# VH-VL binders against q80uz0r647to840: the designs that were tried, part 38

Target 1, 194 residues: q80uz0r647to840
Amino acid sequence: RALVIAQELLSSEKAYVQMLQHLSLDFHGAVLRALENVEQEGREPLAQEELRQGLRELPAICDLHQGILESLEQRLGDCGEGQPQVADIFLAREQEFEHHAAHILQFDRYLGLLAESCLLSPRLATTVREFEQSSQGGGQSMKHRMLRVVQRLFQYQVLLTDYLNNLCPDSAEYDNTQSALTLISKVTDRANES
Key: E = the ipSAE of ESMFold2; O = the ipSAE of OpenDDE; V2 = 0.75 times the mean of E and O plus 0.25 times the DockQ between their complexes.

## First folded at step 23 (VH-VL; framework fv_rovalpituzumab)

Design n5 (at its last fold request DockQ between E and O 0.89; V2 from the best seeds 0.80)
Fold by ESMFold2, look of step 23:
Formats: structure tokens, C-alpha cells, sequence
Structure n5 (fold): chain C 194 residues (1-194), chain A 124 residues (1-124), chain B 107 residues (1-107)
């Protein structure tokens, strides 16, 4: 049962990375190009720089999960050889999960800054709509796409809890999975302080 | 006097093509998205696709891919929709519609300006 | 693709009375719903976006409400110019689908 849940973790991570790649590589790049191409002198340059810095969280989150996916693929490539060991993949990346905490706390503000930039640049507004049209990342509103980034952490809590309940309580993997759950919960709990 | 003015009604035979024009006035053409929507007699609205008026890149509804071409001429502020291989069930009023947005905790998009419509009749 | 289902197909109401038009989405579209009015022989006219926000120049007798899958358009005191066909559209999931329309007729 533990192996089945670990395989579900892998397959759902593949889908999540694909979504992140569309958001962080395609959309992020298009927004940066639009910001570079617009010559405007009368509006707050600090707001543009804040947006640029905030959007860098998306590539960082994508990089984190590409590493997680690669490690999961490596660990789960040999079915039938024993109980899976995947919890340390998360523990090794504890500091990188801080990018998720930043996103949770600030994505509404970054959307607002994006909207202000769209008022200055019709090209940027059209870029937002082209991204919402695309089927590669799933066609839906920009706000909902940003929320999907957060949703994965709650899915981890569910999957890792189910995984934990199917491990031998005196195993190292049980202890490590409890630690991974604590790590994920610390990140999600920062959102509750808002 | 912000408006979209479309070309006049057309009568076509099955197998022909039609090209409808939509001229924008009173606003910056390349600052807004242009959609095409049709309406068969006695029926509802059917979205056909949209075009990025700045780059000229179109996006087509699946039912029209292969038969429709959408273009723009930014020098005349005019959008075009061409429908090929016409059939009798293509008889409809064809509308161009400008799309814009509003932000309130999310991006909301809507068609705030419509052309007067172009009746295309396909009959043998 | 999200299916937008409008009901009733035809609504007969006397001038001065209140009309309530329904629109249901096949899955949640949050509040990403737009309402249009179309009079005979005319192009559609934007009424409401974001489920409840009146477009510029739309009289206060028009109001929209709803979120998730259920939406309503209410006209509180019908005027003679309000007898038309009304369409809802969702703009959360591509393609941006329209409902089939509700015809508002004089009773």
C-alpha cells in the first residue's frame, strides 16, 4: 500500500512539474520580455522591480520540484524490491521550500502589481490572456493558476499522511516521513499567520 | 465615437468563401483583443476565435480550425475573418467583438464593444 | 469544455415586474461570469461582468449574483426596452463558452 502511495506521489509530481514549467518558463519569460520592451517614465519603477523579484519565486519553485521529480524517478524505478524510501528527498530540500512560503504570502499582491503593469502595457495584458487561453498548462484564469502552486503542499500533506499510515512505525522511513510532514506543515502554517 | 463597423451582407453559394471586415474607430486598435462570434438564425452565440491585434497571432475554436483565417491590418485598424468551404449551415450573422479586462483580485475579461454584425447567407 | 445552461428558455413577464434569469455552469467557474443582452436585429450588449459588476452605463435595475456553479440575472422593474434575449458566458476555463440564451417576453 505504501508503494502504491509512493507511485501516486511520483505520478502527481510529474503532472505538477509540467504545470510549473508552463507557468514559470513560458509565462514568466513572456512577462519579463514585455516589461523590458515598454518605455515608460511616469510610473513607479519600484513597483516594476518588486513584480520582477516576486515573479522569480515561480522559476525557483519549478527548480525545486524538478529536483524532487528526478529523485523520485530514481528511487521508484525498481518495483518489487522492497519498501520505498522517499521522505529524505523532501528533507534534503528544506530551505528551498521557503520559496513556497513567499508565494503563499504574496501572490495576491504580485497579481495586483501585474495588473498595474498591464494598465501601462496593453501587450502585457494580452500576454496574460494568451497564457489563460493555452491548453498546455490547463486553460483557466491566472488567479486559479497561481493558487495551484499552493495546492500541491496540501496534497503532499494528504499523500504523506496516507504513506506514513502504511509504514512500519519502527522504521527509519516512518521517522523521516514524520519529519517531512513537519517541514511541509511549517511552510503551510506561515500562510495562516496572514 | 468608439465603434466597430463591419462590411455589408453577403450571399454565397456552397463551397465558396467569405471575408468579413471589421474597422475599429475611436481607440487604439492594437491595445485590445478582437474576437469573432457568429449567430445562426434563431440560435445562440457561437465563439469562433480571437486574434492578438498587436502581433497578428490568431486562436481558433476547434470547430472552425482548417476553415477559418483571422488577420489584421494595423495601418487601417481593421480585423478580417475569412471562412472557406461554405455550407448552408454557415448561414449566420457574424460579429466582431472587442475584448477588454478589469482587475479585482483577479483578471475579468469581457466583450465591451460589438460590431453591427454581417449577415452571410449560403444558399444554392 | 464547460457547459453553461440557462433557464428558463423563455420567460414571460409584465412590464414593471421583476424577472429572474438563471445560468448554471457544469463545474465551478468561481465568479467568472458575464451577462449580455441582445435585442432583435441588434448586436449583443454587455450588462454584467464578474458575476455581479454592472458595466458602464447599465441601469441599476440590472443586478447579477452567484458564484461557483449557480448564477442569476435580476431585472427589478422591467422596462419596455428590456424584452430581449439574455446570454451568460463563463471566462474562467477556455474555451469561453456561452449559454444558449433566455428569451424575456411581454406577458
Amino acid sequence: as target 1 above (194 residues)
Amino acid sequence: QVQLVQSGAEVKKPGASVKVSCKASGYTFTSYIMNWVRQAPGQGLEWMGWINTDTGRPYYADDFKGRVTMTTDTSTSTAYMELRSLRSDDTAVYYCARETWYYDEGFYWYFDLWGQGTLVTVSS
Amino acid sequence: EIVMTQSPATLSVSPGERATLSCKASQSVDDYVVWYQQKPGQAPRLLIYGASTRATGIPARFSGSGSGTEFTLTISSLQSEDFAVYYCQQDDYSPWTFGQGTKLEIK
Scores: ipSAE 0.697, ipTM 0.878, lowest interface PAE 0.9, mean pLDDT 88
Fold by OpenDDE, fold request of step 25:
Structure n5 (fold): chain C 194 residues (1-194), chain A 124 residues (1-124), chain B 107 residues (1-107)
Amino acid sequence: as target 1 above (194 residues)
Amino acid sequence: QVQLVQSGAEVKKPGASVKVSCKASGYTFTSYIMNWVRQAPGQGLEWMGWINTDTGRPYYADDFKGRVTMTTDTSTSTAYMELRSLRSDDTAVYYCARETWYYDEGFYWYFDLWGQGTLVTVSS
Amino acid sequence: EIVMTQSPATLSVSPGERATLSCKASQSVDDYVVWYQQKPGQAPRLLIYGASTRATGIPARFSGSGSGTEFTLTISSLQSEDFAVYYCQQDDYSPWTFGQGTKLEIK
């Protein structure tokens, strides 16, 4: 049962990473390219820099979860039918989850800054629309796609809780899973407060 | 005056192609996305696709992929929509529509300017 | 794709009366809904975007409300020029889809 849940964690992580890759490689890249023209004109340079910094969390989050995915694949590939060990994958990356916290905290701000930049650059606005219309990510609005980044953390809470409930309480994995849940909860609490 | 002016009505045979033009005036053509929407007689509105008027990159609805081509001429501020392999059910008024946006904790897009429409009749 | 369903198909209302038009989405589209008015022989005209924001030049008697899957266009006091077909459109998911329209006719 625990293994089945871990497999679900892996499969959903794969999908999540694909989404993040699209955000990081396509959207982030495209926006930065479009912003170059605005920046060259010297219009609102401080706002532009703040926007760039805010958007930088996307590739950072992508890198985090790419690592998680790789580790999950390795762990589940090695354990066979035995007890998987996945909780430490999250614990080892505690510091990196601060990128999620930053994303949550800055979400409204950098979207607002993006909009301001779009007012200065119709090309940038169209770039945003092109990304929204893309098949990858479900062709959904930017706001919702950005929110989906945070929603994965709540999915972790559900999956890891279910995982925990199927572990031996006297096992090290049980304790580590509890710790992982605590870690995720610290971040999701910030999301709920925002 | 800000407006979109489309080409005149067309009558075509099945299997033929039609190319509708949409000329923009009164605003910067390349600053707004151009959409195409059609409406069969007595029916609702159907989105066909849009084109980046700056780069010329089009995006088509799945139902029209392979059969529609959207293009622009920035020198004349004109958008074009060509529909090929026409069928009777392609009979409709075809509209070009300018797309813009508003921000309120999110990007909201809408069609704020429409051409007068071009009737395309497909009949044997 | 998202299916937008409008009701009723036809609404008969007397001048000066209130008209309420419904639009339902097959799944949540948040507040990404646009309303258009179309008179016979004319192109659609933008009325409302973002579910509740009235477009420039649109009379105050027009209002939009709703979020998620249920949306409403309200005309507080119908004028003679308001009798037309009204369309809702969702702007949250590509492809962008329209409702089938509600015909507002004079009672």
Scores: ipSAE 0.876, ipTM 0.954, lowest interface PAE 0.5, mean pLDDT 94
ESMFold2 (binder alone), look of step 23: mean pLDDT 92; pTM 0.927
OpenDDE, look of step 23: ipSAE 0.822; ipTM 0.915
ESMFold2, look of step 24: ipSAE 0.696; ipTM 0.875
ESMFold2 (binder alone), look of step 24: mean pLDDT 92; pTM 0.929
OpenDDE, look of step 24: ipSAE 0.824; ipTM 0.921
ESMFold2, fold request of step 25: ipSAE 0.638, 0.660, 0.585; ipTM 0.850, 0.866, 0.834
ESMFold2 (binder alone), fold request of step 25: mean pLDDT 92, 93, 93; pTM 0.929, 0.931, 0.930
OpenDDE, fold request of step 25: ipSAE 0.872, 0.873; ipTM 0.952, 0.953

Design n6 (at its last look DockQ between E and O 0.83; V2 from the best seeds 0.77)
Fold by OpenDDE, look of step 23:
Structure n6 (fold): chain C 194 residues (1-194), chain A 124 residues (1-124), chain B 107 residues (1-107)
Amino acid sequence: as target 1 above (194 residues)
Amino acid sequence: QVQLVQSGAEVKKPGASVKVSCKASGYTFTSYIMNWVRQAPGQGLEWMGWINTETGRPYYADDFKGRVTMTTDTSTSTAYMELRSLRSDDTAVYYCARETWYYDEGFYWYFDLWGQGTLVTVSS
Amino acid sequence: EIVMTQSPATLSVSPGERATLSCKASQDVDDYVVWYQQKPGQAPRLLIYDASTRATGIPARFSGSGSGTEFTLTISSLQSEDFAVYYCQQDDYSPWTFGQGTKLEIK
């Protein structure tokens, strides 16, 4: 049933947003503070600025998914046992998914720049390690936590495909879901090309 | 010479506490995370936790929370591990181990420097 | 926590022969595996990190391989000083966990 799949989408979005919040608030903030110390020493300002710019995608992605979550909660809370309307939630945020595209394209570069900065700042290295051990996000390595941001888009493809297969082909939601899948696929295709 | 030198062997009664020291030399003490790992006689290695040597903030494995305290003295480049409420199964060699990292499309951490170990025997 | 399982518990090999030690993770840990060597009465010594990178000063006869859940430490031609206990460790998930060890002894 389409509603059951939509509920799974909501449930998984909640967990995902929690992970993103930890990444955006704790890791992003801590890294920026550590980078400020490095900049004060006059070390490689251009590389650090590029890193800062890359890291700004994390809060943006977090905001995107917080909005998606809020909309999902509202839509599924109001529909009762009827046909949910969730596809337009993604379509309305097409431009915001460009942050995911940027994250995907520059993922390796960001990590590389982070590593270079860690060589200059033991404090930054320790900050990375402290984040890795944190219980939020499963205590997993930085690389894998960053990859989860990308992996969520592939999860959308799977979930929305299942959702589509349980909709009436003559419904507006069916057409909108196809459009949403196209949108997500455009972003994930960039991941496959990188 | 880069090395970690630990305090000598300890014999304790059940319920007592033990404090093991680990003195670092030959490198910048506050630039590396310090870990503690123990090994019961004839058994494998068990990670206990680590401490940020710059800030002094520790992280403990769940099995040791409430009984272990890790501290540092930056002036002497020494790390300390205190284990309280000792029991017989705490009998082990306790190691301090310096942690560092390598980057290869990801951060990989490992223990590259170890103390010689401190035997703690808990017996009635 | 992730369980690291080493096999065999004891491996008997003659000097000059090849030794293969196995380490299995209870879940995917990518290439976040470290190998240590420990001799009696000594602290562990770092051998391999990132599953396949030799630490500084480690002889070329030591090699690590694997990814995901299956890892292998290989000693191509055993020397007398290589008889020891070997431990694998995963570094992908906190808490960091070790295998139970493989004892490499002289046949």
Scores: ipSAE 0.821, ipTM 0.915, lowest interface PAE 0.7, mean pLDDT 93
Fold by ESMFold2, look of step 23:
Structure n6 (fold): chain C 194 residues (1-194), chain A 124 residues (1-124), chain B 107 residues (1-107)
Amino acid sequence: as target 1 above (194 residues)
Amino acid sequence: QVQLVQSGAEVKKPGASVKVSCKASGYTFTSYIMNWVRQAPGQGLEWMGWINTETGRPYYADDFKGRVTMTTDTSTSTAYMELRSLRSDDTAVYYCARETWYYDEGFYWYFDLWGQGTLVTVSS
Amino acid sequence: EIVMTQSPATLSVSPGERATLSCKASQDVDDYVVWYQQKPGQAPRLLIYDASTRATGIPARFSGSGSGTEFTLTISSLQSEDFAVYYCQQDDYSPWTFGQGTKLEIK
């Protein structure tokens, strides 16, 4: 049943947004605070500015998924007996998914820049480890935390494919779901190229 | 030259507390993370937690939360681990271990320097 | 919590021979594995990090390999000083757990 899969999409989106908020709020803020200290010591700022700007994708990704979550809650909170219609939520945000594409293409470079900055700042290195320790229900290495950001897109492919299989092929929702899958696949294809 | 020197062996009764010290020398204390690991007689290694030596902020393993307190004194380059409400199964050698990192497509962390260990015996 | 399972519990080998020690993670930890050596009455000593990189001062006869859930430590030409207990540790998921150890004995 399509509705069950749409509800799974909603519940898993809520969990994902909570993860993103923790990552973006705590990690991004901690790195910015650590970089503030290095700048006050008169160091060369270029690589540090690249790191500051490179982490900017995480807040934008969080904003994207907060919007998706809000739309899913609204759409499914008043579902009744009707067939769910959620695919346009993704289609309406096509340009915003570019933040995921940018993250996929750049996260290895971001980690390398972070490591270079950690060589200059033991405090920043410890900040990375503190964040690897902290999590709702556990912690994980920074590399895998960055990979979890993109893993959601692969989950969308699975969920939307299952959703599609439970829709009437001549419905508008079927066509929209195919288009949403195409959109998501374009973003994930960059993950396979990196 | 670079070393961690721990306080001496202790014998305690059940219900008591123990505080083990770990003094660092030959390196900048606040530039590295300090971990605590214990080893019961004839058993393997058990991670207890770690402390940010610069800020004094600790992180405890679940099995020890509520009974352990980790602190530092940066003026003496010394880390401390206190274990309260001791039981006989807390009998172990307690180690401090310095943690550092290496980057190769990810951050890899490991304990590159260990204290000599402190035997804590808990017996009625 | 990740369980690290080492095998065998005890390995008896002759000096000069090759020893192969196994470590299995309960879930995928990529190559986030560290190996330590512990001689009787001594603290553990770092051998290998990131599954395969020897720490400073570790003889070339020690090598590590593996990724995912399966890891090995190999000692290619066993010296008398190498008879000790060996521990693996994962550092991908907190808490960063140790295996139970493999004791390497003289046959």
Scores: ipSAE 0.684, ipTM 0.882, lowest interface PAE 1.0, mean pLDDT 87
ESMFold2 (binder alone), look of step 23: mean pLDDT 89; pTM 0.897

## First folded at step 24 (VH-VL; framework fv_rovalpituzumab)

Design p1 (at its last look DockQ between E and O 0.84; V2 from the best seeds 0.75)
Fold by ESMFold2, look of step 24:
Structure p1 (fold): chain C 194 residues (1-194), chain A 124 residues (1-124), chain B 107 residues (1-107)
Amino acid sequence: as target 1 above (194 residues)
Amino acid sequence: QVQLVQSGAEVKKPGASVKVSCKASGYTFTSYIMNWVRQAPGQGLEWMGWINTDTGRPYYADDFKGRVTMTTDTSTSTAYMELRSLRSDDTAVYYCARETWYYDKGFYWYFDLWGQGTLVTVSS
Amino acid sequence: EIVMTQSPATLSVSPGERATLSCKASQSVDDYVVWYQQKPGQAPRLLIYGASTRATGIPARFSGSGSGTEFTLTISSLQSEDFAVYYCQQDDYSPWTFGQGTKLEIK
């Protein structure tokens, strides 16, 4: 029961990391490369520099989830038949979840800055469209791809709640799962308070 | 002044190939995406794919992969679409269409400039 | 792929009256919908993008609405030049599919 939900957490984390790798390695890299070409032409708008700084959140979020995935693979590969132990994987990374909070608060602004930069650089606009064509990340609009970064946190709330409901209330894993839910809720609450 | 001018009508036999040209004027060719869309007689519009006019990288609709090649010549501001292994049901008007965008909490894309169309007739 | 289904196939309306053309997406496309007009022997002409935003030079009698899966093009006070075929297209998910068209005819 709990083990099944923990394995669902692992499999969905693997899919999420693949999506993040596409965003942080392919799109982010392509945008930075296009911005470098504009800089070589001797014109660097202030919006492009701010966009470059904002895009650095994506690699950090990718690093966080690569670590989570690796830990989940180790724990569930070693678990055997016993009760799973995964909640501390999230608790150990509490401070790293601040990159998600930053993304939640600013992704609409990032998209707006990207659009302003596209007005100055037609090559950048084409880069956006090429990424929207890409099958990784679902082949969908840029806005929805950026929203999927945030949506994982809400998915964690659902999965960890289901997991909690299938743990013995007196277990340490039950207490740790409650703490992990509090951690995730702290991050998502900032979206509701802005 | 701003326009897309396509090559003239073609008549082909089944199994042959056709190459349609689309010459842009009045704007910077490499600043906009170029799409190809066809329309069989009496039927609707069918998207075939698009090309990055700056890099020459094409993206094809699944129905045309393996049969279509899209290219550009930036020195003449011209896009090309070649369709191979023609069948009678490839008889259609083939359009090039320039794509642009608008931003409002997301990128919206649309075709704001169309060529006049090129009739390709495939008959034995 | 997203299927865009237009209805009716043909719509007969008298000049000066209102025409309402429907377009349905097989999945949500938010408001990523474009409308085009095509007269006989001509290339398509952009009318509406973003489901509801008129392109430059399009008369105010054309309006678009809808989001999610249901979209409507409305033409108020029909003029003789408005009798044409109308296509919707979605630009949310690749491939950027077209509807099959609605022919607007004089009743």
Scores: ipSAE 0.613, ipTM 0.836, lowest interface PAE 1.3, mean pLDDT 87
Fold by OpenDDE, look of step 24:
Structure p1 (fold): chain C 194 residues (1-194), chain A 124 residues (1-124), chain B 107 residues (1-107)
Amino acid sequence: as target 1 above (194 residues)
Amino acid sequence: QVQLVQSGAEVKKPGASVKVSCKASGYTFTSYIMNWVRQAPGQGLEWMGWINTDTGRPYYADDFKGRVTMTTDTSTSTAYMELRSLRSDDTAVYYCARETWYYDKGFYWYFDLWGQGTLVTVSS
Amino acid sequence: EIVMTQSPATLSVSPGERATLSCKASQSVDDYVVWYQQKPGQAPRLLIYGASTRATGIPARFSGSGSGTEFTLTISSLQSEDFAVYYCQQDDYSPWTFGQGTKLEIK
């Protein structure tokens, strides 16, 4: 049962990373290009810089989860039908999860800045809409796509909890999974503060 | 005056093509996305697709892919919608609609300006 | 695609009375719902966007509410010019989809 849950974790991570790649590469890139045009007009450079800084979290978050995915693939590929070891994948990346914390805390701020920039640049607005139209992200609104980044952490809480409930309490993996859950909870608590 | 003015009614035979025009005035044409929506007689509204009036890049609904082409002429502030391989069930009023947005903790898009509509009748 | 279902298909109400129109989404669309009014022989007119924000020039008697899957358009006191067909639209998922419409007729 624990293995089945770990496999679900892996499969969902694959889908999530694909979404992140689209978000971090295509959206991030398109917005930056559009912002260059706004900057040439000399309009509110400080606000745009703040927006760029906020959006930089997306590539960092993408890198984090790409690493998680690679590690999950390796671990689950090697364990066969035995006890998987996946909790340490999260524990080893505690510092990288600070990018998620930053994303959560600044979510409303940089979306607001994006909107302000869109008012100055219709091209940027259409860029946002084109991204929303894209099928790779399920054709969903920008707000919801950005929220999916936050929601993934809550999904980890659910999946790792289910994973924990199917481990031997005397196992090292059990203790590590509890630690991983604590780590994720620390980050998700920022969502409640925002 | 801010308005969209569409071309006149069309009567076509099955298998033919129709091209409807939508001329914008009173605002910056390239600052808004242009959508096309059709309405069969006595039926509801059906979204066909939209075009980025700045870049000219269109996005079509799946049901129309392969049969529809949306274009713009920025010099005349005119959007065009061509529908090919016409069938009887393509008989409808076709609307162009300007799309814009507002922000309130999210980007909300809506059609705030509509053309008067163009009746396309497909009959043998 | 997301299916928007409006009810009732036809609503008969007397002038001066309150009208309540329902729109249901097949899945959550948060508050990304737009309402349009269409009179015979005319193009649709924007009424409400973001589920509850009145468009410019729309009378105060029109109001929108709801989130998730349940949405409502309310006309507090019907005027003669309010008898028309009303459409809801979701703007959360592509393709953008409309309800089948509610015809508001005079009782």
Scores: ipSAE 0.815, ipTM 0.918, lowest interface PAE 0.6, mean pLDDT 93
ESMFold2 (binder alone), look of step 24: mean pLDDT 92; pTM 0.933

Design p2 (at its last fold request DockQ between E and O 0.84; V2 from the best seeds 0.80)
Fold by OpenDDE, fold request of step 25:
Order: C-alpha cells, then structure tokens, then sequence
Structure p2 (fold): chain C 194 residues (1-194), chain A 124 residues (1-124), chain B 107 residues (1-107)
C-alpha cells in the first residue's frame, strides 16, 4: 500500500512538473520579453524590477520539483517491490521550499504589478491572454494557474499522510515522513495566513 | 466614435468560402484583441476564435480549426474572418468583438465592443 | 469545455418588477462570468464582467452576483428597453463558452 501511494506521488509529480515547466518557460519567458519593451521606455523601472524579481520564483519552484521528480524516479526505480524511501527527498530540499513561501507571499503583489505593466503595454496584456489561451495549461485563467502552484503542497499533505498511515511506526521512513509533513505544513500555513 | 463596422450580408453555396471584414475606428486597433463570435438563427452565441491584432497570430476554437482563417490588416485597422467548406449549418450572423480586460486580484476579459454583425446564408 | 446553462429559457415579467436570471456552470469558474444583453436585430451588449462588475454606461438596476458554479443577473426594476435576450459567458477556461440565453419578455 505504501508503494502504491509512492507511485501516485511520482505520477502526480510528473504532471505537476509539466505544468511548472509551462509556467516557467512560456509564461515567465514571454512576460520578460514583453517587459523589455516597457523598460526601454523608462516607465516605472522600480516596479518592473520588483515584478521581475517576483516572477523569478516560478523558475525556482520548477527547478525544485524537477529535482524532486528525478529523485522520486530513482528511488522508486531502485526499490522494486520493496519499501520505498521518499520522505528524505523533501527534507533535503527544505531550504528550496522557501520559494513556495515567497510565491505565496508575493503572488498578489506581482500579479498586481503585472496588471499595472499591462496598462502601459497592450502587448504585455495580449501576452498574458495568449498564455491563458494555451491548452498545455488547460486554458485556464492566470490567477488559477498560479494558485495551482500552491495547491500541489496541499496534495503533498494528503499523499504523505496516506503514505504515513501505511508505514511501520517504528521505521525511520515513518519518522522522516512526519518531518516532511511538518515541513510542507510550515509552507502551507503561510498560504492560509495570506 | 469607437466602433466596429462589418461587411455586408453574404449568400453562398455549400462548399464555398466566405470572408467577412471588420473595420475598427476610434481606437488603436493593435491595442485590443479581436474575437469572432457567430450566432445561428434563433440560437445562442458561439465563440470561433481570436487574433492578436499586433502580431497577426490567431487562436481558433477546436470546432473551426482547419476551416477558419483569421487575419488582420493593421494599415487599415481591419480584421478578417474566412470560413471555408461552408455547410448549411454555417448559416449565421457573424460578429467581430473587441476584447479587453480589467484587474481585480486576477485578469478578467470581456467583449466590450461588437460589430453590427454579418449575415452569412448558406443554401443550395 | 465548460457548459453554461441558463434558466429559465423564457422569463415573463411586468415593467417595474424585479427579474432574476440564473446561469450555472458545469464546473467551478470562480467569478469569471460575463453577462451580455441582445435585442432583436442587434449585436450583444456588455452588461456585467467578473460576475458582479457593471460595465460603463450600464444602469444601476442591473447587477450580477455569484461565484463558483451559480450566477445570477438581477434587474431590480424592469424598464421597457430591458426586454431582450440575456447571455452569460464563462471566461475562466478556453474555449470561452456562452449560455443558451434567457429571453426576458413583457408579461
């Protein structure tokens, strides 16, 4: 049962990484290109810089989860039918999860800044719409796509809890999984406080 | 005056193609997305697609892919919609509609300006 | 695609009375709903966007409400010019989809 849950974790991580890649490559890249034109006009340079800084969290989060995915693939590939070890994958990346915290805290701010920039640049506004139109992200609005970034953490809570409930309480993996849940909860708590 | 003016009514045979024009005036044409929406007689509205008026890049609804072509002429501030391989069920009023947005904790888009519509009748 | 379902198909109301039009989405679309008015022989006109924001020039008697899957357009006191067909549209998922419309007629 624990292995089955770990496999679900892996499969859902693959889908999540694909979504993040789309955000990182297509949205982030396209917006930055459009912002170059705004910057050349010298309009609100500080606001533009703040926006660019906020948007950098997307590639960082993508990198984090690409690493998680690679580790999950390796761990589940190596264990065969044995007990997998997946909790330490999260624990080893505790510092990187601060990008999620930053995303949560800055989400409203940088979207607001993006909107302000769109008022100055119709091209940028259209870029946003083109991204929303894209089928790779389900054709959903920008706001909801950004929220999906955070929603994955709540999925972790559910999956890791199920995983925990199917582990031997005397095992090291059990203790590590509890620690991983604590780590994820610390990040999701920031979402609830925002 | 801000307005969209479309070309006149068309009567076509099945298998033919039709090209509808939509001329914009009173605003910067390339600053707004242009959409096409059709309405069969006595029926509701059906979104066909939109075009980036600056770059000319179109985005089509799946039901029309392969049969519709949207284009723009920035020099005349005109959008075009061509529908090929016409069938009787393509009989409808075709509208061009300008799309814009507002922000309130998210980007919301809507059609704030419409052409007067172009009736396309497909009959044998 | 998301299906928008409007009800009733036809609503008969007297001038001066309140009209309530319903729009339901097949899935959660948050507040990404737009309302349009269409009179015979005319193009649609924007009324409400973002579920509850009234467009410029739209009389205060028009109001929109709702979130998630259930949305409502309300006309507090019907005027003679308000008798028309009303459409809701979701803007959360491409392709953009419209309801089938509600015809508001004079009772």
Amino acid sequence: as target 1 above (194 residues)
Amino acid sequence: QVQLVQSGAEVKKPGASVKVSCKASGYTFTSYIMNWVRQAPGQGLEWMGWINTETGRPYYADDFKGRVTMTTDTSTSTAYMELRSLRSDDTAVYYCARETWYYDEGFYWYFDLWGQGTLVTVSS
Amino acid sequence: EIVMTQSPATLSVSPGERATLSCKASQDVDDYVVWYQQKPGQAPRLLIYGASTRATGIPARFSGSGSGTEFTLTISSLQSEDFAVYYCQQDDYSPWTFGQGTKLEIK
Scores: ipSAE 0.877, ipTM 0.955, lowest interface PAE 0.5, mean pLDDT 94
Fold by ESMFold2, look of step 24:
Structure p2 (fold): chain C 194 residues (1-194), chain A 124 residues (1-124), chain B 107 residues (1-107)
Amino acid sequence: as target 1 above (194 residues)
Amino acid sequence: QVQLVQSGAEVKKPGASVKVSCKASGYTFTSYIMNWVRQAPGQGLEWMGWINTETGRPYYADDFKGRVTMTTDTSTSTAYMELRSLRSDDTAVYYCARETWYYDEGFYWYFDLWGQGTLVTVSS
Amino acid sequence: EIVMTQSPATLSVSPGERATLSCKASQDVDDYVVWYQQKPGQAPRLLIYGASTRATGIPARFSGSGSGTEFTLTISSLQSEDFAVYYCQQDDYSPWTFGQGTKLEIK
């Protein structure tokens, strides 16, 4: 029961990391390339530097989840029939979840900065559309891609709640899972307020 | 005067190819995306794909991959769509359409300028 | 891919009256919906994007609404030039699919 839910957490984390890697590698690199051309043409470089700086949250979120995935693979790859232990993986990375909070609060701002840059650079606008077209598993609008980054945290709430309900209440894993849920809920409350 | 002017109607036999041209005027050709859309007689619109007019990189709808080639000539501001291995059910009007965008908390894309259409008739 | 289903297939309405055209998406597309008008022998014309924003030069009698999966184009006080075929299109998920069209004709 608990082990089945932990395995679902692992498999869904793998899919999520794959999505983050494509977003961070493909989109971020294409935007940086397009911004270099605008700067060479003598356009306004300061607004573009602010955009470049703001986009750095996505690589940080990707790094966080690569670490979570690696730890889940090691922990569950070694566990055959025993009680799973995964909650500490999240607790060990509590401060790194602040990158999600920053993304929730700022992604509308950074999309707006991207749009301003697109007004000055038709190449950048076309880059945005190419990314919307070419993502793995079909294309999706930029707004929805940015929302999918935070959607994983709501999925964690569902999965960890189900996991908690299948643990022995006297176990350390039960206590740690409650703490992990509190951590995740604190971040997602910011999304609910937006 | 902003417009897209397409090549004239064509009659083809099954198995042949057709190449439709779309010449842009009155705007900077490489600043906008170009789409191709077709419409069989009495039927609805079917999206075929689009091309990055600056780089020439195309993106094809799955139903047309392997049979369609989209290209551009930036020196003449002209987009081309070639459809190969024609069948009778490829009889349709073929449109080019310029795509642009608007931002309001998200990017909204739409086709704001259409060519007059090119009738391609495939019959034995 | 997203299926866009328009209803009714044909709508017969008298001039001066109101027409309501429906478009349903097979999954949530937020407000990423575009409406086009097409008269016989002509290319399509952009009417509305973002589900509810009128394109430049489109009369106020055209209005769009909806989000998620249900979308409506409303034409108040129909004029003779409004009798045409209307298409919705979604632009949230590639490929950017069209509905099959609703023909608006004189009763």
Scores: ipSAE 0.691, ipTM 0.886, lowest interface PAE 1.0, mean pLDDT 88
ESMFold2 (binder alone), look of step 24: mean pLDDT 92; pTM 0.930
OpenDDE, look of step 24: ipSAE 0.800; ipTM 0.908
ESMFold2, fold request of step 25: ipSAE 0.650, 0.687, 0.682; ipTM 0.864, 0.890, 0.884
ESMFold2 (binder alone), fold request of step 25: mean pLDDT 92, 92, 93; pTM 0.926, 0.931, 0.935
OpenDDE, fold request of step 25: ipSAE 0.876, 0.876; ipTM 0.954, 0.953

